# VH-VL binders against UPF0738 protein ABC2521, part 12

Target 1, 124 residues: UPF0738 protein ABC2521, of Shouchella clausii (q5wf04)
Amino acid sequence: MKQYKVSAIEVDEEASTVELEEEIDAQLAARLKPGKRVLVDSDQYAFIYILEDEEAFYAIRFEKNVWPALNEAHKLKTSYYVKLNEHTRLALVDMEEELVFLLENIRGNGNYGEAFEQAVNDAF
Short names: E, the ipSAE of ESMFold2; O, the ipSAE of OpenDDE; V2, 0.75 times the mean of E and O plus 0.25 times the DockQ between their complexes.

## First folded at step 4 (VH-VL)

Design k05 (from r10 with heavy chain I102F S105D; framework fv_rocatinlimab; at its last look DockQ between E and O 0.36; V2 from the best seeds 0.00; counts 0 for: pae E 11.2 > 2)
Fold by ESMFold2-Fast, scan of step 4:
Structure k05 (fold): chain C 124 residues (1-124), chain A 124 residues (1-124), chain B 107 residues (1-107)
Amino acid sequence: as target 1 above (124 residues)
Amino acid sequence: QITLKESGPTLVKPKQTLTLTCTFSGFSLSTSGLGVGWIRQPPGKALEWLAVIYWDDSKLYSPSLKSRLTITKDTSKNQVVLTMTNMDPVDTATYYCATHRFAYDSGPLYFDYWGQGTLVTVSS
Amino acid sequence: EIVLTQSPGTLSLSPGERATLSCRASQSVTSSYLAWYQQKPGQAPRLLIYDASSRATGIPDRFSGSGSGTDFTLTISRLEPEDFAVYYCQQYGKSWTFGGGTKVEIK
């Protein structure tokens, strides 16, 4: 699965804009749709929002370094949009709902390992 | 044709660690959108989800067993392994592994193909 | 998190009759991500319905699902002898929660 790392999140009152380390080319960007799911990579300290087209899944990867900004967006309950390139912005449908669920699931859940649970507790 | 088969000890003493292996065929867990989960069922009782692992090594754990579960995969062997520590007689159950998949557009995450199950009895 | 309550616990019917099974969620199920499974003694569960109303591959037309939000129903329009089994609902909106099951038994 192709992964795109988040470089920054610009948090505003109503909406947060997720910026990627590399731009997604215009041809692929036109095909992408929100997958409406967030996964947890506890070994690598990441939340992964899934994008999809008809043939494959793609990861928008929120690594530990962007969790402070992610928490600001979470506290404000904003909508989320990912800037795929200069011309294309895509809504991350259900991002906040998925994040709320995962944060609740992880709290007190030592199966993820103490280090991961502590990192999430420190950030959120 | 998709098949899954559970293997491991059928008798475990209290306080021991249980290790179960799910071996599957007809698909690869490197295929985007696929995952494998573990579900158990105590005799005469309801099904209970334990853990799931996805093609990208993302994991999700039931909080009910707190710090007892570890799920891993070996994609080259078509295996998913569940480890459960500190076994108790109450953990006596049939343990199943099952496929878990994302679908395009709808995004459903349900269990569609199941192994036959392996009964694990915990007693002295 | 979400608790699924199935009712009745036991449904006693004769072949040819209609079975209606209820599954109620303590919270709204995301996008009607609700499945139904059939389990016969000594066997693994078999997926019948997903996304509340979509039949799984190979499942006969007599099985149908409906509902949204917190109220879901599995209907078996005319029971065959092979349909006497335990049925479980499962939500997969935010994790995987199973109901307690409804046993459909011969009267």
Scores: ipSAE 0.774, ipTM 0.888, lowest interface PAE 0.8, mean pLDDT 91
Fold by OpenDDE, look of step 5:
Structure k05 (fold): chain C 124 residues (1-124), chain A 124 residues (1-124), chain B 107 residues (1-107)
Amino acid sequence: as target 1 above (124 residues)
Amino acid sequence: QITLKESGPTLVKPKQTLTLTCTFSGFSLSTSGLGVGWIRQPPGKALEWLAVIYWDDSKLYSPSLKSRLTITKDTSKNQVVLTMTNMDPVDTATYYCATHRFAYDSGPLYFDYWGQGTLVTVSS
Amino acid sequence: EIVLTQSPGTLSLSPGERATLSCRASQSVTSSYLAWYQQKPGQAPRLLIYDASSRATGIPDRFSGSGSGTDFTLTISRLEPEDFAVYYCQQYGKSWTFGGGTKVEIK
């Protein structure tokens, strides 16, 4: 699956803008919609928001380096938007709800591993 | 460590409903990102994906068979159940349940763990 | 729905030879969401390649995947006796679709 790594999160009072290391071309960006799902990569220490078009899924990776910013957004319960390119932003629908759910599910859940759980607890 | 096993009737009459259960170990569907799917294979024929259910209870079905398929999960029992209505001799096949690893280095969107399969024969 | 066509249907080769298997999609596969599986008689399929070119865990480096768009290839650089099996390509998107398979048999 094509993955786009988050380079930074600009946190405002009501909304957070997710910046990507790599821009998405206009053609694909026009087709993308929120998948409304967040996955956890406990091995690589990442939260992954799923985007989708008619044919495929795509990943927005929130790795540990952006967890502090993500936590800031989380504390403010902001809406989330990802900047796909210069002209396209996409709302990450249910990002906050999914994150809350995951954070609760991670704590005390041995399926994620102790190290990952600790990392999450340290960041959030 | 991860294992899956299919169980259910091996003989079904035409027009009857097939109910198959996938019992798995080594992982839990309470883990974010995980899913269990069903794939069938008629004797000497190619593989055909049927359905998948994810940790969040989201489901996907084969477009051609959607009207006949229902997939559910019991996380507490580590089971996934597939129901297929209006069975026909053409539905005779080995039915597999399968899952994917969470880590991206193992292809979380692909089936990397399979049950041994159960042959279901539809006959009068 | 994307249809995957594999060719040839049967590939007869000897151990040590190079095997080249083709998987053609009816339309472009976005982000090369393509996998390859190996299936031996009486066994469940085994994932070989995912994302068109990434080897699954434990898969020998003699297996390699390549391609993009509509044309994908699985290559076995030097066939081992245990490599004679049926190989399926699979596309992932909103559904999982499989090719018809290529049987690699011993000459």
Scores: ipSAE 0.013, ipTM 0.599, lowest interface PAE 9.2, mean pLDDT 90
Fold by ESMFold2, look of step 5:
Structure k05 (fold): chain C 124 residues (1-124), chain A 124 residues (1-124), chain B 107 residues (1-107)
Amino acid sequence: as target 1 above (124 residues)
Amino acid sequence: QITLKESGPTLVKPKQTLTLTCTFSGFSLSTSGLGVGWIRQPPGKALEWLAVIYWDDSKLYSPSLKSRLTITKDTSKNQVVLTMTNMDPVDTATYYCATHRFAYDSGPLYFDYWGQGTLVTVSS
Amino acid sequence: EIVLTQSPGTLSLSPGERATLSCRASQSVTSSYLAWYQQKPGQAPRLLIYDASSRATGIPDRFSGSGSGTDFTLTISRLEPEDFAVYYCQQYGKSWTFGGGTKVEIK
């Protein structure tokens, strides 16, 4: 699937804005919907929010470099929006709920790998 | 080495509920991106997927059968359980469990490791 | 949903011959998310090809996949005795749909 790396998260008291390393073109941005799922890439130390259109899945990657800001948004329990381009923002529906579940599921779970679990515990 | 094995009754009467258990080894459903699915094959006919459960307890059900299906997991026992209500002779089939994985480079995937299957006959 | 039609239904060939199996989709399969499975009597399906043309781990070079859009092909370059089986295609671009199968049998 096409993957878009997060470059930064602007954390405000009620809402966090996720910025991407590359913009998503207007045609695709107009079709995208929140997939309401967060997955884990334990090999690359990333949380993955799924986006979709009628044909395919797309990924918003929260790699380790943005985890400090992600934890800040998590502690404040903000809503999340991704800036797809200069004109389009998309709500990442259920992002916080999914992240809470994942963080709890990772703790004490050796199937994710010891190094990954440690990295998550250190950051969150 | 990944292995899966189906267990449960081989004979069920019409209107009864079928319960099948998939017991697996060589992986855990706590691992991100992994899932276990159920697929059936009526004698001499094509394969039909039934349900999938993922590591985060996300579930997918075949749209035509979802009102009759429930899939659950017990991660500590390495088991996935499928129940199917209101069995009918047309539900006679070999039932397989198989691994299913989300992959972030290619999207949702095919079924790569399969159990040996168990034949369930629905008759009076 | 996407309907997969496999042809022929039965392919009768001798060992050493080339087998060509067709899978046609009722609409375009996104990103060629198309797999092929082999199933021998009394056994579970075995993954051969994924993403239309990528060979799964441990699958011999005589198996190859090709195609895109609506037309996909599995080729077995030289049939061996163990290759006589039923072959299914499966798309995973929208939900999961399996084809009806092609039986490759000894002439």
Scores: ipSAE 0.000, ipTM 0.516, lowest interface PAE 11.2, mean pLDDT 85
ESMFold2 (binder alone), look of step 5: mean pLDDT 89; pTM 0.896

Design k08 (framework fv_regdanvimab)
Fold by ESMFold2-Fast, scan of step 4:
Structure k08 (fold): chain C 124 residues (1-124), chain A 124 residues (1-124), chain B 110 residues (1-110)
Amino acid sequence: as target 1 above (124 residues)
Amino acid sequence: QITLKESGPTLVKPTQTLTLTCSFSGFSLSTSGLGVGWIRQPPGKALEWLALIYWDDSKYHTTSLKTRLTISKDTSKNQVVLTMTNMDPVDTATYYCATHRIAYSSGPLYFDYWGQGTTVTVSS
Amino acid sequence: ELVLTQPPSVSAAPGQKVTISCSGSSSNIGNNYVSWYQQLPGTAPKLLIYDNNKRPSGIPDRFSGSKSGTSATLGITGLQTGDEADYYCGTWDSSLKAYVFGGGTELTVL
């Protein structure tokens, strides 16, 4: 799965803009759709929002370094948009709903491992 | 040529922990988008989803049994393991493992290949 | 109550057509794809329909699916005695964050 790391989250009271380390080219950006799912990478301390096209899945990685900004957006219950390139933004549909579910699912759940659970508890 | 097979004890006493192993061939849980879930069916009753693990180690559990369930994978052995604590006669059921895939646009929506099932009876 | 509601049983004669309904809500059938599973007596379930109306390889076109609003239906034409089975609908429930199955429908071919 091709991965795109989040470099920053610009949090406003009703909307948060997710910025990537690597810009996505215009042709791919035009095909991408929200996958409406957030997954956990407990080994690498990341939340992953899934984007998709007709052929493949693409990971938008929220690594530990952006969790303070992610928690700010979470507390405000904002909508999320990812800036794919200078001309294209895409709504991360269900991002907040998925994050709420995962944060509750991780709490007290040994399946994620103690270190990851502790890191999430410290950040959120 | 995807196959899955469940294994574990067929008889469990109340309060014991159940451990079931799903062994599979024809795919790898390092493949993006793939997961393995567990479903159970008490005699004469409906199918009930229990838990799911994805290629990236993301884990999901039914809310009613969350504190009793753990799911893990060993990709080198092509195995997924489910444990369930504090077994009760009401947990008597046939337990299935099945492959689960992220559906385009909507997240995980179906189980395409199923094991034959293993029957677990909880009795004193 | 069940999250997804199916009739408990349905019956028809060989060669006839039968439909099995599955009723849900906006958080499941209304917003997500529906699958159908066939379970022959004493066997594991088998995927029969996915993405509302698509058939896996090897499933004959006598089996069809459709979805309208918060309800889905499985259609079986040209009924055969080998179709006697329990049929389950299933989908993801966005509010529960869980995969949910219907209660199952027992099909008897008389």
Scores: ipSAE 0.006, ipTM 0.552, lowest interface PAE 9.7, mean pLDDT 85

Design k09 (from r10 with light chain K94R S95Y; framework fv_rocatinlimab)
Fold by ESMFold2-Fast, scan of step 4:
Structure k09 (fold): chain C 124 residues (1-124), chain A 124 residues (1-124), chain B 107 residues (1-107)
Amino acid sequence: as target 1 above (124 residues)
Amino acid sequence: QITLKESGPTLVKPKQTLTLTCTFSGFSLSTSGLGVGWIRQPPGKALEWLAVIYWDDSKLYSPSLKSRLTITKDTSKNQVVLTMTNMDPVDTATYYCATHRIAYSSGPLYFDYWGQGTLVTVSS
Amino acid sequence: EIVLTQSPGTLSLSPGERATLSCRASQSVTSSYLAWYQQKPGQAPRLLIYDASSRATGIPDRFSGSGSGTDFTLTISRLEPEDFAVYYCQQYGRYWTFGGGTKVEIK
């Protein structure tokens, strides 16, 4: 699965803009839709929002270095948008709702590993 | 054409570690959106979800079995392995593995194909 | 976690009768991500209904699902001998939880 790493999150009062290390080309950007699902890679300390097109799934990867900004957006309960390129942004539908559920699931759940649980507790 | 089969010990002593293997055919766990989960059912009781692993190695764990579960996959062998530590008589149950998918524009799905189940009895 | 409560615990009916099974959630189930399974003794669960009302492939027309939010129903319009089994609801909007089951038994 092709993964796009988040470089920064620009948090405003009602909306947060997710910026990627690598721009997504115009043809692919036009096809992408929100997958409305957040997965967790506890081994690599990442939250993964799933995007999809007709053929495949794509990961928007929130690694530990952007968790402070992610927590700021989380506290404000903003909407999320990912900037795919200069001309295209896409709503990350259900991102905040998924994050709330996932954080609840991780809290006190030692099956993810103590180090991961502690990292999440420290960030959120 | 999709089949799953659970294997592992049928008798386990208290405090032992249980290792169950789900072997499948008719699909690959490298297929985008696909996952395999473990569900158990104590005799005469309801079904209980334990863990799931996805094609990208993302994992989710039920909080009910704190610090006892590990789920891994070996895509080349078509296997998913669940390890459960510190077994207790209350863990006596039939253990199932089942397929799970993240579908286009749908998010998390139901469990659609199930193995036959394997009864694990925990007794001294 | 979302707790699913199924009622009644047991339905005693005769072949040819209509069965109505209830599943109530402690919180609203996102996008009606609710499934129904049938289980017979010694067998794995069999998917009947998903997304509250969509019938799984190969499932007879007599099975139907309805509902949204916190209140869901499985209806079997005319019971056949093979339909006497335990039925479980399951939500998958917030991970996966199952109801306690409803046993449909012959009268």
Scores: ipSAE 0.638, ipTM 0.854, lowest interface PAE 1.2, mean pLDDT 90

Design k10 (from r10 with heavy chain Y54F S58T Y104W; framework fv_rocatinlimab)
Fold by ESMFold2-Fast, scan of step 4:
Structure k10 (fold): chain C 124 residues (1-124), chain A 124 residues (1-124), chain B 107 residues (1-107)
Amino acid sequence: as target 1 above (124 residues)
Amino acid sequence: QITLKESGPTLVKPKQTLTLTCTFSGFSLSTSGLGVGWIRQPPGKALEWLAVIFWDDTKLYSPSLKSRLTITKDTSKNQVVLTMTNMDPVDTATYYCATHRIAWSSGPLYFDYWGQGTLVTVSS
Amino acid sequence: EIVLTQSPGTLSLSPGERATLSCRASQSVTSSYLAWYQQKPGQAPRLLIYDASSRATGIPDRFSGSGSGTDFTLTISRLEPEDFAVYYCQQYGKSWTFGGGTKVEIK
C-alpha cells in the first residue's frame, strides 16, 4: 500500500486541513475516495486513514510528530480535509468517529504495547 | 480456492492461556486491504467478534476482551495466531477465523471466507 | 460500541411464507455497512447480504436486504425448506458487532 505522510495539520474552529509531505498527482487525486477507516500502526507510532480508488488502497499516515495538532482537532471535533495537491481537497469522512473509537480501544489495552499506549495517553 | 483452518488445543484448563492458529491458502496477508481475524460462538449463543490483524500489521481488539487478547501474523507461513489469557469456563466456544476486509469503492467490507471452526472447551 | 438488536428472537413459519427479520442499531451505521449471515447447525456462517442491500454471489433472489441509519430488514420472500436457520446481522462501520440472531423455525 502506497503511504503519504502527513507533514502538518492546520486546525481551525470547524475544519482541519491535513497537509502531506508529498503531493498526490492530479489523475490519482481525481480517483481517490475516503475509505472511512482508520487503522493503527503501533510498531511505528502512527494512525492511518485509508483512501481508495477502484484498484488499490492508499494510506494517509499520521505519525507521532503530528499528534499534538491531531489532538487539538480531536478536542474541537472538527471535520478533516486532506490537501492532495494545489487544486484538490478531499474530506476524510468519519475521521473523528474512527479516532474516538480507536482511542477508547487503545486505553488500557496492553496488546498494542506499553510504549504505544503510553505515547497515545501522553498525546490525547 | 480460498481456505482457512483453525488449529490448537480443544481442551484448556481454567486460568491457562489459549493459543489458536489460523492457516490459510489461496491468498496472501500481504494483500492490501485484507485482514484475518477471529470470531467465537459459545454453544447456543450469538457470534462475538474478537480481533483482527490487517496486511500492514494493524491490530484491533474487542473492547471487552482487549486485556486478554494478542493477535500476530506470519505472512511467510500464511498463519495468524490468537492468544487469549486467563481462560474461564465461560470462554467455552467454537472459535472461527475469517477474512476481514476494509472499505473499497466496489468491493465487499465484511467476513467473506470462514474456517470450519474449532470447539474449545474450558474445563479440568 | 454499537449494539445491534434483532427481532423477533424466533419466527415460526411454514414453507412458502414470507419472513421479515429486523435489525436495529443503537446508533447510525456508517454508510449502511451492514451484513446478514445465515447459520445452520454445525456450520460456519454464510454471507447473504452486504452493504445493507447487496446480495452476495450465489445467493437466491428470494433474499433481500433494506434499510439505512438505525433500522435494517432482511426479507425472505418465499421460504424454502433449506431457509430454516439462524440469521445474524453484523455492522462493520465501527469495529465489527453482531446482533443476537433470529431463529427461523418450521411451524
Scores: ipSAE 0.012, ipTM 0.595, lowest interface PAE 8.3, mean pLDDT 85

Design n01 (framework fv_cixutumumab)
Fold by ESMFold2-Fast, scan of step 4:
Structure n01 (fold): chain C 124 residues (1-124), chain A 122 residues (1-122), chain B 108 residues (1-108)
Amino acid sequence: as target 1 above (124 residues)
Amino acid sequence: EVQLVQSGAEVKKPGSSVKVSCKASGGTFSKYAISWVRQAPGQGLEWMGGIIPILGTANYAQKFQGRVTITADKSTSTAYMELSSLRSEDTAVYYCAREYGSTWYSHYMDVWGKGTTVTVSS
Amino acid sequence: SSELTQDPAVSVALGQTVRITCQGDSLRSYYATWYQQKPGQAPILVIYGQNNRPSGIPDRFSGSSSGNTASLTITGAQAEDEADYYCNSRDSSGNHYVFGGGTKLTVL
C-alpha cells in the first residue's frame, strides 16, 4: 500500500494537525476515509494510521522522529487531523484510542521485539 | 462480550476442499486480526495463518502455503479459511481466534471460536 | 523441527505450586503467551506479554521468562486448573506463530 510519511505534528490543546512530507492529490484526498486502525511496524519503528477509499488502503506513517510530538499530543489527549493538502484535512478517528491501546500492549509483553519496546518506552 | 461463531461440522472426501467460516458478533471485527489454529484428535494446537480484515492481508504458516487461503468479508463480519487437497491427516478441529493487538502479526489471541470439526474420510 | 518445547505432562498436589516451562530460541526475542484448554473446549488466554492476565483470570496464574525459557506458574493449584497448557510465540523469523506441544496438568 501507498505510504505517506508524517513530517511534523502541530500540537494544540484540543487538536493536533498532522503534516505530511508529500501532499495528497485533491482527487484522492476527496475519496479518503479514516480506517480507524493503527498498526505497528516494529521493524521500521513506526506507528501507521490506516486511511482507505473504496479500492485501496493508504498508510500515514508516524516514524520515530515525530514520536516526541506524538507523545505531546498523546499526553493532552487531543483529537487528530491530517492535512492531506492545502485545502483538505481529515479527522483521524480513533487515533488516540488506538494509540492508548498499543502503548499499553507494547510495554507489557515484548512481543514486538526488545529494541522496538525499548524505543517506545524511551519516547512515551 | 465479543464472540466468534463458526460454521458447523463437515465430512469431506480426500482431495476435496473445505471452507470454514468465522462470524464476529458484538464488538469490532475488521480492525483486529483473525488467526486460524487447528488441532488433530489427541494432538496439540497448530497455527495455520491469519488475516487483518481491514487490510485484506493474510499470512500463512509455511506448512500450509499453497493449500490454505484465508479471506474476510467486512460487510458480513466473517473470516474464512479454505483448505484444499484434503488428506486424512487434515482431520481436526479448526478454531478461529481474534488477535488483540494492531500488528500484521498480533501478539495474543484473546477470543476463540468454539471450533469446527472437519473429518476427512473415504 | 519443533521451535517451542514443553514437557508433555506434570502433576501438582491441590493447593501447591506448579511451574510449566516452554523453551525455544525465539523466546530470547519474543515473550510467550499461555493458553488453557479443557477437554471438548476451545483454548482460553491465561497469560500474555510475560506476566499480564486478561480480566477474569485468577491471580494465582503468573508468567516469567529468562533467556530462551518461559514459565507459567500456578500458585495454590485448584482442581479446576487441571487442563492442557500451551505456550505460543513467534518463530525465530518473527513472521509466523508457533505453539509448544502442550503440557497436561493433573491436579492430585
Scores: ipSAE 0.000, ipTM 0.535, lowest interface PAE 13.1, mean pLDDT 83

Design n02 (framework fv_cixutumumab)
Fold by ESMFold2-Fast, scan of step 4:
Structure n02 (fold): chain C 124 residues (1-124), chain A 124 residues (1-124), chain B 108 residues (1-108)
Amino acid sequence: as target 1 above (124 residues)
Amino acid sequence: EVQLVQSGAEVKKPGSSVKVSCKASGGTFSRYAISWVRQAPGQGLEWMGGIIPIFGTTNYAQKFQGRVTITADKSTSTAYMELSSLRSEDTAVYYCAKDYSTLWYGETYYMDVWGKGTTVTVSS
Amino acid sequence: SSELTQDPAVSVALGQTVRITCQGDSLRSYYATWYQQKPGQAPILVIYGKNNRPSGIPDRFSGSSSGNTASLTITGAQAEDEADYYCNSRDSSGNHLVFGGGTKLTVL
């Protein structure tokens, strides 16, 4: 699965804009839809929002370096949008709902490993 | 809380197919996977496969590959397990269970809510 | 079929501690979950992850794992704990779930 790393999150009171290190080309951007799922990469300390098209899944990676900004957006309960390129942004539907669920699920759950649980508790 | 309601008992002839339903209520269908587990009389539990409804992705145990089909209808929050080419050895109680898969690289499941089971008897 | 191995039966005296064990190479990589099943009933989840209990599961149930072995411990066994206990984990490929053969616990 192709993965895109988040470089920054611009947090406003009602909406947060997720910026990527790599721009997504216009043809792919036009086909992408929100997958409405967030998964955990506990080995690499990342939350991953899933995008999809007719053929494949794509990962938007929120690595540990952007967790402070992600926590600010989380505290404000904003909507989330990803800037795919200069002309296209896409709503990350259910991002906040998925994050709320995962943060509770991670707490006290050995499935993620103690180091990951501690890192999440330190950040959120 | 989430409940899983299964269809009623079935009596089938060898060579036929059976389709068991599992309806979820009291929570969001898209935030969990559904696994199917069977148990022959006096025997242990046997995992058959599962589905993640939001993606439509399925995973089948090797023993059942080619005979089992698991599907989900998101509009009715109902998962189905169809087993074809039935034999007397398929006589069992069939359970559906809600599980969580939140890990990116590897999926570990825990099934926290189980249906009450559907008895399928295969006899002439 | 022998991916996860459990002893078929174990006994414990009322109020004493019993440990039910599950062995398999996949347990080096994946945590075991534990299910309790009483006659005529669906299984219920009693332990998941390293040592987590769902709401409603008594504190006397605990889990542990080391190497290729996972264990379910019941401290101060009660009559109501008499049941079959199944461990569950990923197979060696990581692609499928597999159950142990089950352990019938008798409380004497």
Scores: ipSAE 0.125, ipTM 0.664, lowest interface PAE 3.8, mean pLDDT 87

Design n03 (framework fv_barzolvolimab)
Fold by ESMFold2-Fast, scan of step 4:
Structure n03 (fold): chain C 124 residues (1-124), chain A 124 residues (1-124), chain B 107 residues (1-107)
Amino acid sequence: as target 1 above (124 residues)
Amino acid sequence: QVQLVQSGAEVKKPGASVKLSCKASGYTFTSYWINWVRQAPGKGLEWIARIYPGSGSTYYNEKFKGRATLTADKSTSTAYMQLSSLRSEDTAVYFCARDYGTKWTFYSGYMDYWGQGTTVTVSS
Amino acid sequence: DIVMTQSPSSLSASVGDRVTITCKASQSISSYVAWYQQKPGKAPKALIYAASSLQSGVPDRFTGSGSGTDFTLTISSLQPEDFADYFCQQYYSYPYTFGGGTKVEIK
C-alpha cells in the first residue's frame, strides 16, 4: 500500500493539521475517504491512519519523530485533519478515538513487543 | 481473489518431522501476517505461531517453541511450517490463515482468509 | 494464557429460531474477540471481529456483542446454511486462544 509520511503536526486548541512530506495529487485527493482506523507498525515505531478509495488503501504514517506533537494533540483531544495538498484537507475521522483505544491496549499487551510498549509509555 | 492453498496429507512416525506449505495468491504476500492453527480430530482450534513474510518476523506459542519453525519464500509467495519431534497428539488438521489487519494492529490476530487445511497423522 | 469458555457446547434449533452463544474470557480483553463458523470438513470462516464488527459478505442476522469478559454471538433467525460449529477467539494477548466451540444442530 502507498505510504505517506507525516512531516509535522500543527496543534491548535481544537484542531490539529497533519502535514505530509509528499503532497497527494488533486485527482487522488478527490477520491480519498477516511478509513476510520489506526494501525501500529511496532517494528518501525509508527502509528498509521488508513485512508481509502474504491480500489485501494493508503497509509498516513506518524513515525516516532512526530510523537511529541501527536501527544500534544492527544492531550488536548483535538480533531485531526490531513493536508493532502495546497487545496484539499481531509478529516481523520475517529483518529482520537482510535488512538485512545490503542494507547490503552498497548500498555500491558505483549502483541506489540516490550521495546515498542516502552517507547509509547515514554511518549504518551 | 485471495486464496491460501495448502500441501497434501502427511503420515509420519513418532519422532519424525513434517514440513507443510501454504501458497498465497490474490494479495500482496509480504504485507500480511500468516498464522498457523491446528485442530485435533473432534476438538477445538489451537494457535501455533505466525510469520510476517515481508521481514521474516515470527512469534510462537510457547507450547510449540523449539519444535515449530516458520519460514516464508517471497519468490513463490509460500509460507512453511516445520514441526519436529512428532508425537501421536500432533495428529490434527493444520491450517494457515491470513491476518485481517496489516503488520501490528488492534485487529492483529483476527484471521480473515484460511487455507483448506493439511491433515497430519502421526502413528506407529 | 487467557482461557475462553464457550457455552453451550451444543444446541438443537429449528429454522427461524433465535440462537445465542456465549463466550467468557478469564481476564478482561476489551473488544478483542472474533467469531468463526466451521462446517464439517471445511476451514473456519470469519464472521465477526472487534466483538461486534461484521466481516464483509456475512449476513446481518449475525450479531456480536460484549466487552471486557462477556461476549455473545446471536443469530436472529436461523437459516439452513447456519447449522455449523461456532468458535470465539481472543486476540488481545499471545498466545491467541479459542473457545471450545458450539455445535448448532438441526432439531
Scores: ipSAE 0.000, ipTM 0.538, lowest interface PAE 16.5, mean pLDDT 87

